# VH-VL binders against ATP synthase epsilon chain (atpC): the designs that were tried, part 4

Target 1, 149 residues: ATP synthase epsilon chain (atpC), of Salinibacter ruber (q2rzv2)
Amino acid sequence: MADELTVDIVTPDERSFQGPANGVRAPGIEGSFEVREDHAPMIAAFGIGPLIVKTQAAHEYADMHNDRIIFATSGGFLEVIDNKVTVLAETVEPASEIDVERAESAEERAKRRLEEGVQEEERETHEAARDRARNRLRVAMGKVGTRQS

## First folded at step 17 (VH-VL; from z06 with light chain T32S S35N)

Design a05
Fold by ESMFold2, last read:
Structure a05 (fold): chain C 149 residues (1-149), chain A 123 residues (1-123), chain B 111 residues (1-111)
Amino acid sequence: as target 1 above (149 residues)
Amino acid sequence: QVQLVQSGAEVKKPGASVKVSCKASGYTFTRYGMNWVRQAPGQGLKWMGWINTYTGNPWYADAFQGRVTMTRDTSISTAYMELSRLRSDDTAVYYCARGTPLFKGFWSAFDYWGQGTTVTVSS
Amino acid sequence: DIVMTQSPDSLAVSLGERATINCKASQSVDYSGKNYLHWYQQKPGQPPKLLIYYASRLESGVPDRFSGSGSGTDFTLTISSLQAEDVAVYYCQQYRDHPFTFGQGTKVEIK
């Protein structure tokens, strides 16, 4: 059977992507990391940030070089064993489907709530909302996963 | 209400195997990892490993690698821990504990525990 | 493995007085400003119960006489006014890295 890496990206309600890949890069808790073919078994947490699937196949979500798909994600877990990568996350949005105006509004609301002063127990929630919105904007504007030539 | 209900106490001879079940209710089973922890008589807690209930892949503590098998059946929301080649020092209470919400991206504390299953290994 | 060491091994405290339990990790359990350190209570004949997560956050339904503090490698669980139902063994646990490890436990008794 083929030994190529496959990736399955799942949210609680839906599968956001399934297919072969040359690699998956995630914004790990300890720093960005990438999984490629024949990776040792691993499970890792990742945070808010870009999730990048490196493909050789055409896909509607692929970038202009047609060799990667960049998702904005809320954070989650990446598990790899036997060349199968499973990504579990609350939200996963491909760059092409991010509503920039809505993301800008979400960032503004979160910043305003933090400026108004919130109780300490609520602060983390508002900071996460701000960080998610900023990441969605960065992903939508093509500032992440930039190919270095 | 979240509940974890474990199978009943077991008495085994050295060299046998034991399989403890943990039935979950009150939440979506495949959205949280399941941990196994044991406690020898009069002693502290020792983590054995966990299973990713979505994928079915287990992750074992090194001390138990090779003797422990963790599985799950999503159709009945049940996790299992099997320990083989039992020795007298495997006598302990075995707990299942709900852990990490698998879609959140943070390792989480064990917020709900089963009642425990006493396993006694004696000749 | 991150080794978790608690002190003291046992503690006797009069009703209504403060009890303090220390926990040291062999290496930092901090990541991104969170300390992956949790506290559990185990009363006689019962399974463990989560008290405090991320070093200082109180689990729902836990009385506010319990509090946690510390960072990095040094952590403290405090019971501000000990009550009879607080007689138990208390465990710290790191959740920063596999294997997840527990301290050896601290038994709290009434003097």
Scores: ipSAE 0.752, ipTM 0.864, lowest interface PAE 0.7, mean pLDDT 89
Fold by ESMFold2, last read:
Structure a05 (fold): chain C 149 residues (1-149), chain A 123 residues (1-123), chain B 111 residues (1-111)
Amino acid sequence: as target 1 above (149 residues)
Amino acid sequence: QVQLVQSGAEVKKPGASVKVSCKASGYTFTRYGMNWVRQAPGQGLKWMGWINTYTGNPWYADAFQGRVTMTRDTSISTAYMELSRLRSDDTAVYYCARGTPLFKGFWSAFDYWGQGTTVTVSS
Amino acid sequence: DIVMTQSPDSLAVSLGERATINCKASQSVDYSGKNYLHWYQQKPGQPPKLLIYYASRLESGVPDRFSGSGSGTDFTLTISSLQAEDVAVYYCQQYRDHPFTFGQGTKVEIK
């Protein structure tokens, strides 16, 4: 399938992906959604989860089938207009660059904070940290983006 | 400290255009969307749309589609709203308001507002 | 469009008494466990000021005599003990779907 989308993935620290694609799948708050060629103009929030860029272009971040790039993301916004997809997120980490030991440590620290009894206002922060770490582990282990055979 | 400072009052004839500016300071301009809201004399608030300050893409309310243009200049942290083909019922105070944190993944309320710009459309 | 209807259009309340403002949405404003319903205060000659976000969360610097409640389509702003500086018009707003719409406003005055 031709790569008619242009994708730009941006974080505040300018860690990014830029390139052609035939699909972008994002972890919408109430379910994953995918943008393909000629999608109607849209801006949508997404949460913690896998962000998948489907592309035929060669890339160092490509998975073992060389047809998609899978990122762990902390959540953000996806905007599409005229086949240009812009993803804005606090963190976007390609699967190949995830440090599994650090992600495991991050999950344990967050779980410990929640067990210690944080203030109600702080609970969302620690739950998000736990969920981000769990997502990084799932992405690193290749458990996302079920393939169609 | 977050501050939004708008351009001064304007008087226009029907059929003309007006361009209102909104200068942001005290935060990173491209990390938050910018909304425009108007308030006709003695009336309530009406949302006109917003601009994604990072991409520059505007998202307009249907009632204003075709007459409003929202832009921004990231080098001076300034958003603009231009309303064309003015008519007398466009007489209002126009506000800019900071909105959604663009990198966070949730829609948010308008936490900071400009002082308002009075636009009077009269022949 | 989600229509936001406030009641009453105006009310007069004695100093120190409770003021209650209702807001009804034509459709649920709940999404993913949050109610995208916000309250603003607009004093004469000033821009609006955010008071309450996500139905019940108090914005920083807002006195705790202000509170919000409700879910889905029915929401309430309460001022537990009205002060002179609370004379204003109060607006509810939904931010669930485009276009983001406001209620028509409720004017609060001292009786």
Scores: ipSAE 0.774, ipTM 0.873, lowest interface PAE 0.7, mean pLDDT 89
Fold by OpenDDE, last read:
Structure a05 (fold): chain C 149 residues (1-149), chain A 123 residues (1-123), chain B 111 residues (1-111)
Amino acid sequence: as target 1 above (149 residues)
Amino acid sequence: QVQLVQSGAEVKKPGASVKVSCKASGYTFTRYGMNWVRQAPGQGLKWMGWINTYTGNPWYADAFQGRVTMTRDTSISTAYMELSRLRSDDTAVYYCARGTPLFKGFWSAFDYWGQGTTVTVSS
Amino acid sequence: DIVMTQSPDSLAVSLGERATINCKASQSVDYSGKNYLHWYQQKPGQPPKLLIYYASRLESGVPDRFSGSGSGTDFTLTISSLQAEDVAVYYCQQYRDHPFTFGQGTKVEIK
């Protein structure tokens, strides 16, 4: 199957991916969704979870396996128009670049904060931090899960 | 501080077009969507659409599809809304409003508004 | 489209008294415990101003006499003690789905 999509994945700091693909899967608010060829125009928010690019093209990504590149993302927006997919996210990290020890520490820190009995708004912040850390760990270990938010 | 400054009042005849500008400052222009909302005299607020300022792709309300064009110039942090084939019921104050943080992953309220642009359509 | 209906259309309240505005959505704007509903205040000759977002979160700089409550389809904006400067039209808006529809507005005046 040929790559018919043009995909651009961007964070405020860098361009994480640019190139042809035949599919992009993101952890949407209402569940994971996938964009393929000739997808109707769409703008969708997505949360914490794995972002997967399926591509037949050769890229210099260490994380590329079986025509899939898996990223850990903290959330963002996916826009598709005329087979052009743009992903805007706060953070996008390929599995090989994830600091496992840092993620483990972050998860434990967030858990401790939650155990302290914080107010609702603060609780949400720490829950998000926990979920981001867990997502990084799962992606790093090659265990692709569902959206956690 | 965040500011949205719109272009001045317009008087148009039916059938004409109007283009309103909205210059943003005090934040990174391409990190937030820009919405357009209009308000007819003595009436409520009506959302017209928004533009992804990063990609330049607009998303219009159905009521304005085919008649509205939203664009942006990132070099000067300015959004534009053009409405064509004007009619009398297009007479309204038109607002730009900053909305969704494009890199965060959630839809957001309109936290900053332009001062509004009065567009009058009359024969 | 999600239709937003406010009640009442107009409200006259004495200074220092409570003002209550209701907003009903034609379908739920809640997902996973978060309600995609916000409230605006618009004074004559001015653009709208954000008051409440996510149904109950107070926007920075807004007096704490303003509060929002509700979930799903039914929401309420409350002004605990109406002040003279609170005379305005108030709008609810959903941002759960496109288009981001507004209520028809509620005019609040001093009795």
Scores: ipSAE 0.870, ipTM 0.927, lowest interface PAE 0.5, mean pLDDT 94
Fold by OpenDDE, fold request of step 21:
Structure a05 (fold): chain C 149 residues (1-149), chain A 123 residues (1-123), chain B 111 residues (1-111)
Amino acid sequence: as target 1 above (149 residues)
Amino acid sequence: QVQLVQSGAEVKKPGASVKVSCKASGYTFTRYGMNWVRQAPGQGLKWMGWINTYTGNPWYADAFQGRVTMTRDTSISTAYMELSRLRSDDTAVYYCARGTPLFKGFWSAFDYWGQGTTVTVSS
Amino acid sequence: DIVMTQSPDSLAVSLGERATINCKASQSVDYSGKNYLHWYQQKPGQPPKLLIYYASRLESGVPDRFSGSGSGTDFTLTISSLQAEDVAVYYCQQYRDHPFTFGQGTKVEIK
């Protein structure tokens, strides 16, 4: 299957991916959703989870496996119009660039804060931090698909 | 300090077009969507659509599809709303309003508004 | 489209008394435990001002006499003690789905 999509994945700090693809899967809050060729125009929010680009094209990232590039994302928006897919996310990290030790520390820190009995608004912040850390760990360890956030 | 400054009042004939500008300052323009809302005299608020300021892609309400064009110029942090084939019932105050943080994973309310642009359509 | 219906259309309340405005959505505006509903205040000749977002979160700079509650389809804006400067039209809005729709507005006046 040919790569018929043009995909652009951008964070406020950098462009994480640009190139052809035949599919993009994002972690929707109510489940993952996938964009393929000739998808109807759409703008959708997505949350913490794996962002997967399916492509036959060679890429500089060593994270390609079975024509898939897997990123850990903290959430953002996916927009598709005329086979152009734009992903805007706060953070996007390929598996190979994830600092596992940092992620482990982040998870533990968030867990400690949650155990201290924080207020509701603070709890949401720490839960998100925990989930981001766990997502990074899952992506880094190749455990994608086991959980959708 | 976030500010949205809109262009001045317009008086148009039926069938004409009007283009309203909204200049943003005090934040990174391309990190937030820009919405357009109008309000007829003595009436409520009606959402017209929004533009993804990063991509430039607009998303219109069905009621205005085919007559409205939303654009942006990132070099001057300005959003534009053009309404064509004007009718008398297009007479209203038109607002731009900052909306969704485009790099966050959630939709959001309109936290900052322009001062409004009065458009009068009369023969 | 999600239709937003406010009640009442107008409300007259004495100074210092509680004002309550209701907003009903034609379908749930809850998404993953978050209610995509917010409230605006609009004074004559001014643009709307955000008061409450996500149903119950107070916007920065807004007096704490304003509060929002509710979930799913039914929401309430409360002014615990009406002040003279609170005379305005109030709107609810959902931003769960496109198009983003407003209630018809509730005019709050002093009795």
Scores: ipSAE 0.870, ipTM 0.926, lowest interface PAE 0.5, mean pLDDT 93

Design a05
Fold by ESMFold2, look of step 17:
Structure a05 (fold): chain C 149 residues (1-149), chain A 123 residues (1-123), chain B 111 residues (1-111)
Amino acid sequence: as target 1 above (149 residues)
Amino acid sequence: QVQLVQSGAEVKKPGASVKVSCKASGYTFTRYGMNWVRQAPGQGLKWMGWINTYTGNPWYADAFQGRVTMTRDTSISTAYMELSRLRSDDTAVYYCARGTPLFKGFWSAFDYWGQGTTVTVSS
Amino acid sequence: DIVMTQSPDSLAVSLGERATINCKASQSVDYSGKNYLHWYQQKPGQPPKLLIYYASRLESGVPDRFSGSGSGTDFTLTISSLQAEDVAVYYCQQYRDHPFTFGQGTKVEIK
């Protein structure tokens, strides 16, 4: 059926998800935003954060209630036209596939580099690495939408 | 080496259409948006719109809605801009310009430009 | 729409002296700590060439006499020591939101 919202999530290397949805929430740079059926045509940038597909269709990546799939993303673009959502992103990892130990190590390395006083030119890189690791951990622990100290 | 090569100059009569091509090389075509900008003689730059080269969906400036069509052919890494119902004030140089990396979360400047295509519309 | 207004429309500067071009946006072009404001140089008969992106970052191959500054709504392009080859029209552009818009241009010439 061409009437329902469909979602296509693509990274440079592969398609990470394709299927029907009731909604898609993306981590907009100035706040989370959501696309549902019959959304007006739109294209928007989003940053590091949780990308959430709301669906009751069965899927191995579904959360404990089988009503959404939560991904950690490094940022990208969301485009919606005619109930087709296309998400183009550099990285997209479902919560169940996140390597927590590796994410913890990545955060620690980035924190140490920032404390050691990196040059201004490289500071964005280490801050992004820290933020990606923190988001990955939050998504893996099922605590999306909450801040952790 | 990134390069954008546009089709040759065109002379058209009012009411006709023109289709300008922009062949990209030196990068992955579907990873970057393609913009179109025009410049009337002695005037500044006017953004016309862009196409998401991955999805094929265009995004037009209001001033050109209804007359412009932007498309692409990924098999030959080529973007197209077609302007219909031409009038004399459409006389301009038309540029394609590479824009935003589509898999990043930020809008980007136009880092590479085509050589321009002169379109002349006269009675 | 974000309207970009440049000043002056035309600027005459002696060889070797500083040229200053201002650009004002009708709304902030700051988004998450980046200013989506870019500068282009266009010489006669040539396409525009990117000089400065995100307000202050110099594009590769651009001479270091060019610099950009400013934030929010007010931006400046500076040529510290004008050379003959810098005679051109300079455009600012915002790329924060659709529609992407250019300033009207500033012509720089030798006094």
Scores: ipSAE 0.772, ipTM 0.873, lowest interface PAE 0.7, mean pLDDT 89
Fold by OpenDDE, look of step 17:
Structure a05 (fold): chain C 149 residues (1-149), chain A 123 residues (1-123), chain B 111 residues (1-111)
Amino acid sequence: as target 1 above (149 residues)
Amino acid sequence: QVQLVQSGAEVKKPGASVKVSCKASGYTFTRYGMNWVRQAPGQGLKWMGWINTYTGNPWYADAFQGRVTMTRDTSISTAYMELSRLRSDDTAVYYCARGTPLFKGFWSAFDYWGQGTTVTVSS
Amino acid sequence: DIVMTQSPDSLAVSLGERATINCKASQSVDYSGKNYLHWYQQKPGQPPKLLIYYASRLESGVPDRFSGSGSGTDFTLTISSLQAEDVAVYYCQQYRDHPFTFGQGTKVEIK
């Protein structure tokens, strides 16, 4: 008898999700990857992008749509052991909690810094900031890709 | 200041087990993975595995699967590495080393190391 | 497993001269444009010390006479002007994939 997949999404500050799920999709560096029931044990890094939990469980979040909860994340690690998925991320934001105006401003600030010319190491920081902002905007607007790993 | 302080030297007989501790300070213990690396006398470095200090889940090198156990006690910011069924070629200095930030989404170098623990296995 | 091979095994260099150590990976350690390769220095009786990370980034507190270069499978650690305190064994390591394998080490001595 197969065990039900359970998902635990946490940040250093809080637990963003805990419960049964049919699957988790994370934005891997080489593309999105999905974890389903009976997945082999693994540890994987993921980057900036949408984190999607497929679940029919009732939650207090107003982000349930088509049996999916969509989060914006800045990256982290996903660990799978015995149908337990643990997601450790620096930031996790449900679509409905994203401040669109703040994200827009953040994107513009990052763009300006990049246009002004920065050192290579600083450039990476600003590019990441830009990408995080864009991801928040995309997630907030429900514009998430279906790219396969 | 980040510090990793390991337990003292061990002398063991073949077939016995050894458990080395690594106490971390100066940072949030559960936000970084902890690696274990050993070095036989006059030899190079060999990665043994690492533990996710947040979840407690270990990930071992194949060479040590079934013989090594990595654990942690978050209440005292301490990682443990136990090696069983010891043999003479397990004689080495064992290091703990701080590694990957567990919440940031990238693998990283080992930026802080313990002082090492000498384990001698002899009849 | 990704096998890391250093060359040479040992190197004797005069004080003030350039020391060059090579590291070759059996497969690319590049991941999304970043090379997951770093260098360590180990002096006798001490644990390894991180020198270079991501192939070319200098760790804080490390003298600028140390530098790293390369990409993909071929990497180089350079000491522009060897100092007496640089006598040590140097290791490259990949952290692209488990297991995080090390090179066999290169012993640097004063000629």
Scores: ipSAE 0.830, ipTM 0.919, lowest interface PAE 0.6, mean pLDDT 93
Fold by ESMFold2, look of step 18:
Structure a05 (fold): chain C 149 residues (1-149), chain A 123 residues (1-123), chain B 111 residues (1-111)
Amino acid sequence: as target 1 above (149 residues)
Amino acid sequence: QVQLVQSGAEVKKPGASVKVSCKASGYTFTRYGMNWVRQAPGQGLKWMGWINTYTGNPWYADAFQGRVTMTRDTSISTAYMELSRLRSDDTAVYYCARGTPLFKGFWSAFDYWGQGTTVTVSS
Amino acid sequence: DIVMTQSPDSLAVSLGERATINCKASQSVDYSGKNYLHWYQQKPGQPPKLLIYYASRLESGVPDRFSGSGSGTDFTLTISSLQAEDVAVYYCQQYRDHPFTFGQGTKVEIK
């Protein structure tokens, strides 16, 4: 029960984070949800949004208060059992590594394609690209958890 | 390209255990979950559970908890299902089936199936 | 558990005629606008084969005489013009969440 949560965040190409945490918040479809120590076994899908690792451990990705690390994610699976959280996602970007100018360009490109009337079968793809870019901007600008969305 | 090849048929006595293997090829083994499904003679399909091949953590159907063990060996791209304390009504064909892409964030169909492994349990 | 019920249990159809199989879920299999419902074909002596995913999307290599429709709790598999090679048992399956469950199957045979 006193065991600290251990978190492993992985993409197909690299491990983005591994270490202790007090909690992990993921962007579920009905809103964010959080896993803390002694959580019942669970595996869940999550979507585009911020992934937040709450930790007191010093880390170069930590936010300005050194109490959490915020990632922009493309969506993935979160699995927890025996205080081990494993997050599997296609992309995971810590806030400090997000290139705001590139994210702004990506959002504008996706918006333009949606305005130009893409084929119906491609619409979901362009909407996802827009949403990923918007989320990257929110994470990079420190607006995670605000009521601006 | 994608293939799932299962181990051969087995005959067991009640009370014994059986371990069925499922070797994957043609894709990255740890990117997709592996499901196990059985089919008793003349009956339908029954899901037994799946294993997250990346983490090695299994997720069992309630009917099989306590008797089934699902494991994998990533070095040889092989999943295993072991069923213990066998009973005559465990006589069935056991299938492995590739499931959800683990990095994508959505549940997916069982798009590739093994050829099946017949397990016969008789005294 | 989401219980999947198919009807009919068996169906005899003349070659070239339409076959229709129904699948009902005990609760909605819709999640975020997608219906987490698959259809599988199992020919005699063979493992199951995926036909249709997300209720209506045809798997690669499946003839377009197969189609799926429906939403929420009620789904239909249609074979527009039955061929001899379509003699099989057909299963619906939900995979919205654990446990993943199958319908009991519908046997399709030639009249």
Scores: ipSAE 0.733, ipTM 0.863, lowest interface PAE 0.8, mean pLDDT 89
Fold by OpenDDE, last read:
Structure a05 (fold): chain C 149 residues (1-149), chain A 123 residues (1-123), chain B 111 residues (1-111)
Amino acid sequence: as target 1 above (149 residues)
Amino acid sequence: QVQLVQSGAEVKKPGASVKVSCKASGYTFTRYGMNWVRQAPGQGLKWMGWINTYTGNPWYADAFQGRVTMTRDTSISTAYMELSRLRSDDTAVYYCARGTPLFKGFWSAFDYWGQGTTVTVSS
Amino acid sequence: DIVMTQSPDSLAVSLGERATINCKASQSVDYSGKNYLHWYQQKPGQPPKLLIYYASRLESGVPDRFSGSGSGTDFTLTISSLQAEDVAVYYCQQYRDHPFTFGQGTKVEIK
């Protein structure tokens, strides 16, 4: 058994992160949840929000305190088995690579669509787009909470 | 376009094992979970478990834990379900069914099904 | 485990008439406003076919005489005007928690 977590974060296009970690926090459907060492086997869906890898290992995407790597994610699945954490998500963007202007534009576009009074199914699409944009902005600006909900 | 093609009918003795294959086509195999569901003659549907086709990690129903093994070969987009220590009440049609998109943050219904594999267990 | 109970077990309906099938979950299958409840149709010798997903969304290619409603623990599948080709067994399924359990099925026949 590993003494710490091994984390693998993957999108359909690339592997966004691979390495050791002390914990992984994801935005669950019922609130943020965190996986730590010796977590029971689990697979969980998570939504739009910050994906936080807590690690002491040096990394180019580490935050100001050099103990966390924060990604903006559009949602996906987190699977943990025997201290191996696999995150599968459609999009994963480190804070430093987020295009703020693009995110701002995306938020405004989504807001406009919602104000037009779209049908229910379309509304969900635009709400998701809005939330993704807002999440990118929050992550880019470092406005990410540290407490588990 | 999406198709799931299962292996042929099986006849087994009690105590033996059976391995059913499910070949997927028309989509990216590792982007969707694969479920297995069986149906005894004249009975309803029973979920057996599913496999994360990307990681290869299976998640079994408790009723089959320790007796079922789900695997996949990504090189040929094929999922496998092996059931061991067969008994007469394992006689059923076994289905593979495409499930959850693995890179999206929500669970989904079984939108595509294999044609089913009849497994008969008799002495 | 979440137990899914359908009612009735069998239903005979005249052609052109409404068929209603109920499905009750032992606990809520709602997550943040989305109900993880699906309906399947199975004809003899065939695999199940998805009809309705997330309680009320019509699967592509399914006739609009099929509809789903409900939330939380109580759900309904409705066939507004029963057709001959609708003779089948219908199953509800929850996908909220493992294991992903099915109802026992409802056999729909023509009266």
Scores: ipSAE 0.868, ipTM 0.928, lowest interface PAE 0.5, mean pLDDT 94

